# Designs tried in a protein design chat: VH-VL binders against S-adenosyl-L-methionine-dependent tRNA 4-demethylwyosine synthase (TYW1). Part 32

Target 1, 149 residues: S-adenosyl-L-methionine-dependent tRNA 4-demethylwyosine synthase (TYW1), of Arabidopsis thaliana (Mouse-ear cress) (q8rxn5r50to198)
Amino acid sequence: GKIFFISQTGTAKALAQRLHELCASNDIAFDIVDPHSYEPEDLPKETLVLFIASTWDGGKPPKNGEFLVNWLGESAEDFRVGSLLLSDCKFAVFGVGSRAYGESYNAVAKELSSRMIGLGGLEMIPVGEGDVDDGELDRAFQDWCDGVI
Short names: E, the ipSAE of ESMFold2; O, the ipSAE of ESMFold2 at other seeds; V2, 0.75 times the mean of E and O plus 0.25 times the DockQ between their complexes.

## First folded at step 20 (VH-VL; framework fv_nivolumab)

Design r16b (from r13f with heavy chain Y102D; at its last look DockQ between E and O 0.91; V2 from the best seeds 0.00; counts 0 for: pae E 2.3 > 2)
Fold by ESMFold2, look of step 20:
Structure r16b (fold): chain C 149 residues (1-149), chain A 121 residues (1-121), chain B 107 residues (1-107)
Amino acid sequence: as target 1 above (149 residues)
Amino acid sequence: QVQLVESGGGVVQPGRSLRLDCKASGFTFSRYWMHWVRQAPGKGLEWVALISYDGSYKYYADSVKGRFTISRDNSKNTLFLQMNSLRAEDTAVYYCAKRSPDKWFSGFDYWGQGTLVTVSS
Amino acid sequence: EIVLTQSPATLSLSPGERATLSCRASQSVSDYLAWYQQKPGQAPRLLIYDASNRATGIPARFSGSGSGTDFTLTISSLEPEDFAVYYCQQYDNTPLTFGQGTKVEIK
């Protein structure tokens, strides 16, 4: 399995490390992956993928995840890719956002989920929606983790 | 069994409209991008249009762009082609076509029986 | 738009003979090419995909070869049911396009 973090300031990365520790304590092995160095064409080979993704200014992904997110968006418009590409891949997404962004609240996490589903991925649980501003981020993350495990 | 059944063909005058339906069964229709292909009498095959699995993306051949609209209703397993401003050169058998189930597009493995549209005064 | 040119337009052959059908693309389509058979009054039938892979249920006498711009469909020994029209089709890019067809007819 792989845990991808898409992070600017390190919050999503820290949550990904926490998830990795929780999985290890339950005898579930995962690799933590920085998508900056990941080849998106390898994604169809993955069987289990977890995303921890923050939304940056203007609803955009942090730089380290930009190529992967763009690749997924472009694939959704390509008839040769279709909707069966990720049919062997289970996934879940947790978003790190802020309601202060309005309509851009957790936009990256929501886009990831939509694109993964559109390419045939099997969503394990609904997108986790973390808010850094409401004091409940840790509770939301823990609830999401409990659903994944 | 995979089955595609077209309907709605007929004889119409130039400038008029028709809607074609394609009822699908035997596969998970809502996971497949779908296509229309036509064949004028005595002529070869011409691709007409495609639509993504959820209807969010559509693409048309130049010969029909602006006149034809592809759509789908996944709750009814039905693909549609709305054909407006019909011309004599639109006279053809219209086929609904399903891509193969491979992870990448690898041709059309199932076709309907076709429905004839004749545009004539 | 990618134009596919098939040759010859007509092959007149007897059962048991080898048929060789050509399809040339106006630009490279890599291996994203399919072949279809069509008999009168019927929908097309997929024979070959990705230039050389036989579709499910297609007899071994059908084979495809080529890559880029030059493609060939071969029927090693014609059976009576093989007399039909054959189309190539590219799916490298939109719009998807077909060749004009090669009719294989009984001599």
Scores: ipSAE 0.423, ipTM 0.781, lowest interface PAE 2.3, mean pLDDT 90
Fold by ESMFold2 at other seeds, look of step 20:
Structure r16b (fold): chain C 149 residues (1-149), chain A 121 residues (1-121), chain B 107 residues (1-107)
Amino acid sequence: as target 1 above (149 residues)
Amino acid sequence: QVQLVESGGGVVQPGRSLRLDCKASGFTFSRYWMHWVRQAPGKGLEWVALISYDGSYKYYADSVKGRFTISRDNSKNTLFLQMNSLRAEDTAVYYCAKRSPDKWFSGFDYWGQGTLVTVSS
Amino acid sequence: EIVLTQSPATLSLSPGERATLSCRASQSVSDYLAWYQQKPGQAPRLLIYDASNRATGIPARFSGSGSGTDFTLTISSLEPEDFAVYYCQQYDNTPLTFGQGTKVEIK
């Protein structure tokens, strides 16, 4: 399995590390991946993918995830990719956002989920929606982790 | 098990309109980009249009662009082709076609039986 | 638009003979090429995809080869049911295009 963190200031990265440690304590092996150095064309080879993604700058992904997120968006208009590319891939997404962003609240996580489903991925649980500003991020993350594991 | 059934063909005058339906069964229609392909009597195959799985993206052959509209209703497993401003050169058997279930597009593995559209003065 | 040119237009052969059909693209399509068989009054049937892979249920006597601009469909020993029209089709780019067809007929 792979855990991707899409992080501007390190919050999503820290949560990805927590998830990795939690999975290891439950005898579930994952690799933590910085999407900056990941080749998106390798996604069809993945069978289990977890995303922890923050939303930044007007609803845009942090820089380290920009290429992967853009690749997923471009695939929506490529008939050769279609909706079967990720048919062997299970996934789940947890978003790190702020309700202060309004419509952009967890926009990156929601886009990731939408694109993964559109490419044929099997969503394990609904998108986890964390809010850095409401004091419940840790609870939301733990609930999401419990659903994944 | 996979079936594609076209309907709505017939004889129409030039300049008129016609809508074709393609009813799909035996696969998860809402996961597949769908295509129309036509064949004039005694002639070869011509690709006409495609539509993405959710209808958000469409592409047309130049010969029909601006006159034909592809659409779908995933709740009814139905693909549509609205053909406006019909011309004699649009006379053809129209097929709906499904891509193979491979991860990448690998050709059209299932086709409907076709429905004949004749545009005649 | 990518033009596919098939040759010959007609191939007259007897059962048991080898058939060799050519498809040439106006620009490289890599290996994104399919072959179809069509009999009168029927829809096309997928034979070969990605230039050389047989579709499910297609007999081993059908094989495809080539890449880039030059492609070949070979039927190693013609059976009576193989007399039909054959089309190549590229899916490297939109619009998708077909060759004009090669008719394989009984001599």
Scores: ipSAE 0.439, ipTM 0.776, lowest interface PAE 2.1, mean pLDDT 90
ESMFold2 (binder alone), look of step 20: mean pLDDT 93; pTM 0.945

Design r16c (from r15a with heavy chain Y102H Y110S; at its last look DockQ between E and O 0.94; V2 from the best seeds 0.00; counts 0 for: pae E 3.1 > 2)
Fold by ESMFold2 at other seeds, look of step 20:
Structure r16c (fold): chain C 149 residues (1-149), chain A 121 residues (1-121), chain B 107 residues (1-107)
Amino acid sequence: as target 1 above (149 residues)
Amino acid sequence: QVQLVESGGGVVQPGRSLRLDCKASGFTFSYYWMHWVRQAPGKGLEWVALISYDGSYKYYADSVKGRFTISRDNSKNTLFLQMNSLRAEDTAVYYCAKRSPHKWFSGFDSWGQGTLVTVSS
Amino acid sequence: EIVLTQSPATLSLSPGERATLSCRASQSVSDYLAWYQQKPGQAPRLLIYDASNRATGIPARFSGSGSGTDFTLTISSLEPEDFAVYYCQQYDNTPLTFGQGTKVEIK
């Protein structure tokens, strides 16, 4: 499997590392991946993908994930990719955001989930919604991890 | 068993409108981008239009753009083609077509039997 | 728009003979090419996808080859049911386009 972190301030990266350690403790092997160097066209080869994604101001993805997020968005208008591309891929998304952003709250995580589903991905659990400002981020993340593992 | 059944064809005068339906069964309709392909009598195949799995993206052949509208209702497993301002050149058997179930588009593996549209005065 | 030109327009052969059908694209379509068979009064049937892969249920006597701009459909030994019209179709880009067809008829 692969754990992708999409991180501006390092919070999503740290959570991805924590998830990796939890998986290893349960004998589940994952690679932690910075999407900046990942070829999006390899995604159909993946059978299990976990995203930890932060949303930056304006609802935008952090730079390291921008290419992957844009590629997923552009696939929605490409008849050759359709909705079967990721039919062998299970996934889950945890978002790192702030309710102070209003409608942009976890926008990147929600877009990722929508695009993965549209390409045929099998959503394991609902998008996890972390809020860096409510004191509940660690609990929300742990609950999401429990649902994934 | 994948099944596609077109209906709504008939004889109409130029300038009139007609709606074609394609009822789908035997597969998960909402997973598939759907297409219309037509064939004028005695002629070859011509691709007409496509629509994405959720209807959010549509693309048309130049010959029909602005006159035809493709749509779908996933709750009824039905694909539609609204044909306005019909011309004699639109006379054809109209097929709905489903892409193969491969991860990438790999041809149309299922076709209906077609419905004939004749535009003649 | 990518134009597909098929040759010959008509191929007159007897059962048991080998049929070779050509499809040439006006620009490279990589391997995004399919072949269909159509009999009178019937919908087309997918034979070959991605230039060389047989679709489900297609007999081994049908094979496809080529890439880029030049493609071939071969029927190694014609059966009576193989006399039909054959179309190539590209799906490299929209609009999707078909060749004009090659009719394989009994001599």
Scores: ipSAE 0.379, ipTM 0.754, lowest interface PAE 2.4, mean pLDDT 90
Fold by ESMFold2, look of step 20:
Structure r16c (fold): chain C 149 residues (1-149), chain A 121 residues (1-121), chain B 107 residues (1-107)
Amino acid sequence: as target 1 above (149 residues)
Amino acid sequence: QVQLVESGGGVVQPGRSLRLDCKASGFTFSYYWMHWVRQAPGKGLEWVALISYDGSYKYYADSVKGRFTISRDNSKNTLFLQMNSLRAEDTAVYYCAKRSPHKWFSGFDSWGQGTLVTVSS
Amino acid sequence: EIVLTQSPATLSLSPGERATLSCRASQSVSDYLAWYQQKPGQAPRLLIYDASNRATGIPARFSGSGSGTDFTLTISSLEPEDFAVYYCQQYDNTPLTFGQGTKVEIK
């Protein structure tokens, strides 16, 4: 399996490391992946993918995930890839955001989930919604982790 | 077993309209981009239009653009082709076609029986 | 628009003979090419996809080869049910296009 972190300030990366440790303690092997160095055309080969993604200004993805997020969006409008590209892939998404952004709250995580589903991915659990400003991020993350494993 | 059943063909005068239906069964219709392909009597195959799995994206051959509208109703497993301003050159058997279940588009593995549209006075 | 030109237009052969059908594209389509068989009064049947892969249930006597602009369908030993019209189709880009067909008929 692969854990992708999409992070501006390091919070999503730290959560990805915690998820990796939790999986390892339950004998579940994952690789932590910086999407900056990942070739998106390899994604159809994956069978289990976890995303931890923060949302930046204007609902935009952090730079390290920009290419992967854009690739997913462009693929959804290509008849050759359509809705079957990721049909062998299970996935889950946890978002790291702030309710101070209103409608942009966890926009990247929500877009990732929508695009993965549109390309045929099987969503394991609903998008996890973390808020860095409400003091409950760790509980939200733990609840999401419990649902994944 | 995959089944595609076209209906709505007939004889109409030039300038008139006709609506074709394609009823699908035996697969999860809402997962598949769908296509219309036509064949004039004694002629080869011509691709007409496509529609994405959720209807959000549509593309038409130049020969029909502005006159034909592809649509779908996923709750009824039905694909539609609204054909307006019909011309004699639109006379053809119209097929509903489904792509193969491969990750990439790899041809049309399922076709309906076709429905004949004849446009003449 | 990508034009596919099939040759010959008609191929007159006897059962047991090898059939070789050509499809040439006006520009490269990589290996995004399919072959179909069509008998009178029937819808087309997918034979080959991605230039060389047989579709499910297609006998081994059918094979496809080529890439780019030059493609071939081979029927190694014709059986009576193989006498039909054959179309190539590209799916490299929209609009999707078909060749004009090659009719394989009994000599």
Scores: ipSAE 0.299, ipTM 0.721, lowest interface PAE 3.1, mean pLDDT 90
ESMFold2 (binder alone), look of step 20: mean pLDDT 93; pTM 0.944

Design r16d (from r13f with heavy chain S100G; at its last look DockQ between E and O 0.91; V2 from the best seeds 0.00; counts 0 for: pae E 3.4 > 2)
Fold by ESMFold2, look of step 20:
Structure r16d (fold): chain C 149 residues (1-149), chain A 121 residues (1-121), chain B 107 residues (1-107)
Amino acid sequence: as target 1 above (149 residues)
Amino acid sequence: QVQLVESGGGVVQPGRSLRLDCKASGFTFSRYWMHWVRQAPGKGLEWVALISYDGSYKYYADSVKGRFTISRDNSKNTLFLQMNSLRAEDTAVYYCAKRGPYKWFSGFDYWGQGTLVTVSS
Amino acid sequence: EIVLTQSPATLSLSPGERATLSCRASQSVSDYLAWYQQKPGQAPRLLIYDASNRATGIPARFSGSGSGTDFTLTISSLEPEDFAVYYCQQYDNTPLTFGQGTKVEIK
């Protein structure tokens, strides 16, 4: 399996490391992946993918995830790719955001979920919605982790 | 068991409109990009249009651009072709077609029975 | 758009003979090429996809080959039910296009 972190300030990366440790404690092997160095054309080969993604200024992805997010968007609009490209892939997404951003709240996580579904991925659980400003981020993340495992 | 059933064909005068329906069953319709293909009497096959799984993207052959509109209703498992400003050269059997189940487009593995549209004065 | 030219227009052969049908593309389509069979009054039937892969339920006597611009459909031993029109179709780019067809007549 792969855990992708899409992070600007390191919060999503730290949560991905917590998830990795939790999976290892349950004898579930995952690789933590910085999408900056990941080849998106390998994604159809993945069978289990977890995303921990923050939303950056203006609802945009942090730079380390920009190429992967753009690739997913372009693929979802290509007739030769279609809606079956990721049909062997299960996934889940946890978002790191802030309700102070209004409509941009967790926009990247929601976009990732939408694109993965459009390419045929099977969403394991609903998008996890973390808020860095309400003091409940750690509990929201733990609840999401419990649902994934 | 995959089935595609077209309806709505008929005889119309030039300049008129028709809407074709294609009812799908036996597969998860909302996961598939769908296509229309037509065949004029005694002629070969001509691709007409495609629509993405959620309807957000549509592409048309040059011969029908601006006159035909492809659409879908995933809650009814139905594909549509709205045909406006019909011309004699639009006379054909119209098929809806489903791509194969592989990760990449791999041809049309299922076709409907076709519905005849005749444009004649 | 990509033009597909099929040859010959008509192929007259006896049962048991080998049939060879050609499809030439106006530009490279890599291996994004399908073959269909169509009998009178019926919808087309997918035979070959990705130039050489046999579709589900297609008899082993049908095979496809080629890449780029030159493609071949081969029927190794012609059966009476193989009387039909055969079309090639590219899906490298929009608009998707078909060849004009090759009619196979059984003597």
Scores: ipSAE 0.304, ipTM 0.731, lowest interface PAE 3.4, mean pLDDT 90
Fold by ESMFold2 at other seeds, look of step 20:
Structure r16d (fold): chain C 149 residues (1-149), chain A 121 residues (1-121), chain B 107 residues (1-107)
Amino acid sequence: as target 1 above (149 residues)
Amino acid sequence: QVQLVESGGGVVQPGRSLRLDCKASGFTFSRYWMHWVRQAPGKGLEWVALISYDGSYKYYADSVKGRFTISRDNSKNTLFLQMNSLRAEDTAVYYCAKRGPYKWFSGFDYWGQGTLVTVSS
Amino acid sequence: EIVLTQSPATLSLSPGERATLSCRASQSVSDYLAWYQQKPGQAPRLLIYDASNRATGIPARFSGSGSGTDFTLTISSLEPEDFAVYYCQQYDNTPLTFGQGTKVEIK
């Protein structure tokens, strides 16, 4: 499996590391992946992917995930790709955001979920919604991790 | 067993409307982008329109754009083509068509038997 | 719009003969090309996809080749059931387009 972190300030990366350690202690093997160095055209080969993605300024993805997020958006609207591309892939998404964004709250995580579903992926659990401002981020993350495992 | 069954064809006067239905079975309809293709009597095949799996994206041939609307109801496994402002040139057998089951588009592996639309005075 | 031109318009051949059908695209479609067979009163049947891959259940006597702008369908030894109209179709871009057809008829 693969854990992708999409991170501006390092929070999503740190959570990805925690998830990786939790999976390892449960004998579940994952690679932690910076999407900046990942070839999106390899995604159809994946059978299990987990995303931890932050949303900041304007609802846009951090730079390290921008190409992957844009690729997913373009692919989801391409008739040649269709909705069977990821039919062998299970996934889950946890968002790191702030309710100060209003309607852009966790927009990247919600976009990722929508695009993965549109490409045929099987969503294991609903999008996890973390809020850096409410003091409950750790609990929300742990609850999401428990649902994934 | 995959089946596609078109209905709703008939004889109509120019300027009138018809709605075509395509009932699907034997595959997970809600995961497939669907297409309409038509064939005028004695002529070749012409692609008409496509619709994404959830209906959020639609594309039309220039010959029908603004007059035809493709839609779907995934709860009923049914594809639709609303044809308005019909012209004699729209006279054709209309097929619904399913893309292959592979990760990438690989042609139309199943077609209905077609429904004839005749537009004449 | 990508125009596909098929040649010849008609092939008159006997069973056992080799049929060679051509499809030429107005611009490169890479290998995103399919071939269909259609008999009178029937819907088209997919033969070849991605220029050279046989669809499920298609006999080995059917083969496709080519890339870019020039494509060929070959029927190595015609059977009585192979006399039909054949269409090429590109799916490199919308609108999807078909060639005008090649009729393979019995001599």
Scores: ipSAE 0.489, ipTM 0.808, lowest interface PAE 2.1, mean pLDDT 91
ESMFold2 (binder alone), look of step 20: mean pLDDT 93; pTM 0.947

Design r16e (from r15a with heavy chain Y53W W104Y Y110S; at its last look DockQ between E and O 0.91; V2 from the best seeds 0.00; counts 0 for: pae O 2.8 > 2)
Fold by ESMFold2, look of step 20:
Structure r16e (fold): chain C 149 residues (1-149), chain A 121 residues (1-121), chain B 107 residues (1-107)
Amino acid sequence: as target 1 above (149 residues)
Amino acid sequence: QVQLVESGGGVVQPGRSLRLDCKASGFTFSYYWMHWVRQAPGKGLEWVALISWDGSYKYYADSVKGRFTISRDNSKNTLFLQMNSLRAEDTAVYYCAKRSPYKYFSGFDSWGQGTLVTVSS
Amino acid sequence: EIVLTQSPATLSLSPGERATLSCRASQSVSDYLAWYQQKPGQAPRLLIYDASNRATGIPARFSGSGSGTDFTLTISSLEPEDFAVYYCQQYDNTPLTFGQGTKVEIK
């Protein structure tokens, strides 16, 4: 399995490391992946992926995830790819955002989920919605982790 | 088994409208981009339109752009073709078609029986 | 749009004979080409996809070859059920297009 972090300030990366430790303590092996160095054309080969993704300025992805997010969007609109590309892939997404963004709240996480579903991915649990501006981020993340494991 | 059943064909005058339905069963309809293909009597096959799995993307052959609208209702497993401003050259058997279940589009592995639309005075 | 030209228009052959059907594209479609069989009053049936792969349940006597602009469907030994019209179809780009068909008829 792979854990992708899409992070601007390191919060999503830290949560991805925490998830990796939880999985390891349950004998579930995952690789932590910076999507900047990941080849998107390898994604159809993955059977289990987890995303921890933050949303920044205007609902845009942090730089390290921009290429992967754009690749997913382009693939989802291509009739030759269709909705079966990722049909062997289970996934889950946790978003790190701020309600100050209004409709852009966790936009990157919601876009990832929508694109993965549109390409045939099997969503394990609903998108986890974290808010860096309330005191509940750690609890939201832990609840999401419990649903994944 | 996969089943596609078209309905709504008939005889209409030029300039009139007709709606075709395609009822799907035996597969997860909401996973598949769907297509309409037509065949004029004694002629070959002509691709008409496609629609993405969630209906957010549509593409039409030039011969029908602005007159035909493809749509779908995933809760009813139904594909639609609204045909407005019909012309004699729209006379054809209309098929709905489903792509093969491979990761990439690899042809249409399932077709309906077709429904005949005749546009004549 | 990509035009597919099939030849010949008609093949008149007997059961047991070899049929060779040609499809030529107006520009390269790589390997993104399918072949269909259609009998009177029926919907088309997928035979070959990606130029050379048989669809599920298609007998080994059907084979496809070619790439780019020049493609061939071969039926190594015709059976009575093989007398039908055959269409090629490209899916390299929209609009999806079909050839005009080759009719294989009994002599």
Scores: ipSAE 0.392, ipTM 0.756, lowest interface PAE 2.7, mean pLDDT 91
Fold by ESMFold2 at other seeds, look of step 20:
Structure r16e (fold): chain C 149 residues (1-149), chain A 121 residues (1-121), chain B 107 residues (1-107)
Amino acid sequence: as target 1 above (149 residues)
Amino acid sequence: QVQLVESGGGVVQPGRSLRLDCKASGFTFSYYWMHWVRQAPGKGLEWVALISWDGSYKYYADSVKGRFTISRDNSKNTLFLQMNSLRAEDTAVYYCAKRSPYKYFSGFDSWGQGTLVTVSS
Amino acid sequence: EIVLTQSPATLSLSPGERATLSCRASQSVSDYLAWYQQKPGQAPRLLIYDASNRATGIPARFSGSGSGTDFTLTISSLEPEDFAVYYCQQYDNTPLTFGQGTKVEIK
């Protein structure tokens, strides 16, 4: 399996590391992956993918995830790729955001979920919605982890 | 086992509207982008429109842009084509078509029987 | 828009003969090309996809070849049921387009 972190300030990366530890303690092997160096055309080979993604100003992905997020968007809207490319892949997404962003709240995580579904991925649980500003981020993350594992 | 059944064809006057339905069975309709293809009597095949699996993306042949609207209802396994401002050149058998089940588009492996639309002057 | 030109328009042959049908694209479509058979009063039937792969249930006498702009459908020995109209179709980009058809008829 793979855990992708899409992080601007390091919060999503830290949560991805925590998830990796939890998976290891349950004897589930995952690679923690910085998408900056990941080849998106390898996604059809993945059977289990977990995303921890933060949202940058204007609803944009952090730089390390821009290429992967853009690739997913382009692929999901391409009739030749279709909706079956990732049909062997299960996934889940946890978003790191702030309700102060209003309509951009966790926009990257929501986009990732929509695009993965549009390419045929099987969403294991609804998008986890973390809020860095309300003091509940760790609880939201733990609840999401419990649903994934 | 895969079945696509078009309905709603008929004879209409130019300028009028008509809606076609395509009912799908034997496959998971909500996984598939769907297409309309038409064929004027005695003529070749013409692709008309496509719609993405969730309906969020649509594309039309230039000959029908602004007049036809493709849509779908995944809860009813039904594809629609709303045809407004019909013209004599829209006279054709209209087919609902499904792409092959492979990871990439590889042609239309399933077609309905077609429904005839006649736009008479 | 990619234009597909089929030749010949009509091919008059007897059962047992070899049929060779051509499809030329106005620009490269790589191998994103399909062939269909259509009999009177019926919907089209997919024969060949991705230029050279037979669809499920298609007899071995049908074969496709080519890439880029020049494509060929070959029927090695015509059976009575093969007399029909044949269309090529590109799916390299939108709008999807069909050739105008080649009618294979009994001599």
Scores: ipSAE 0.402, ipTM 0.774, lowest interface PAE 2.8, mean pLDDT 90
ESMFold2 (binder alone), look of step 20: mean pLDDT 92; pTM 0.939

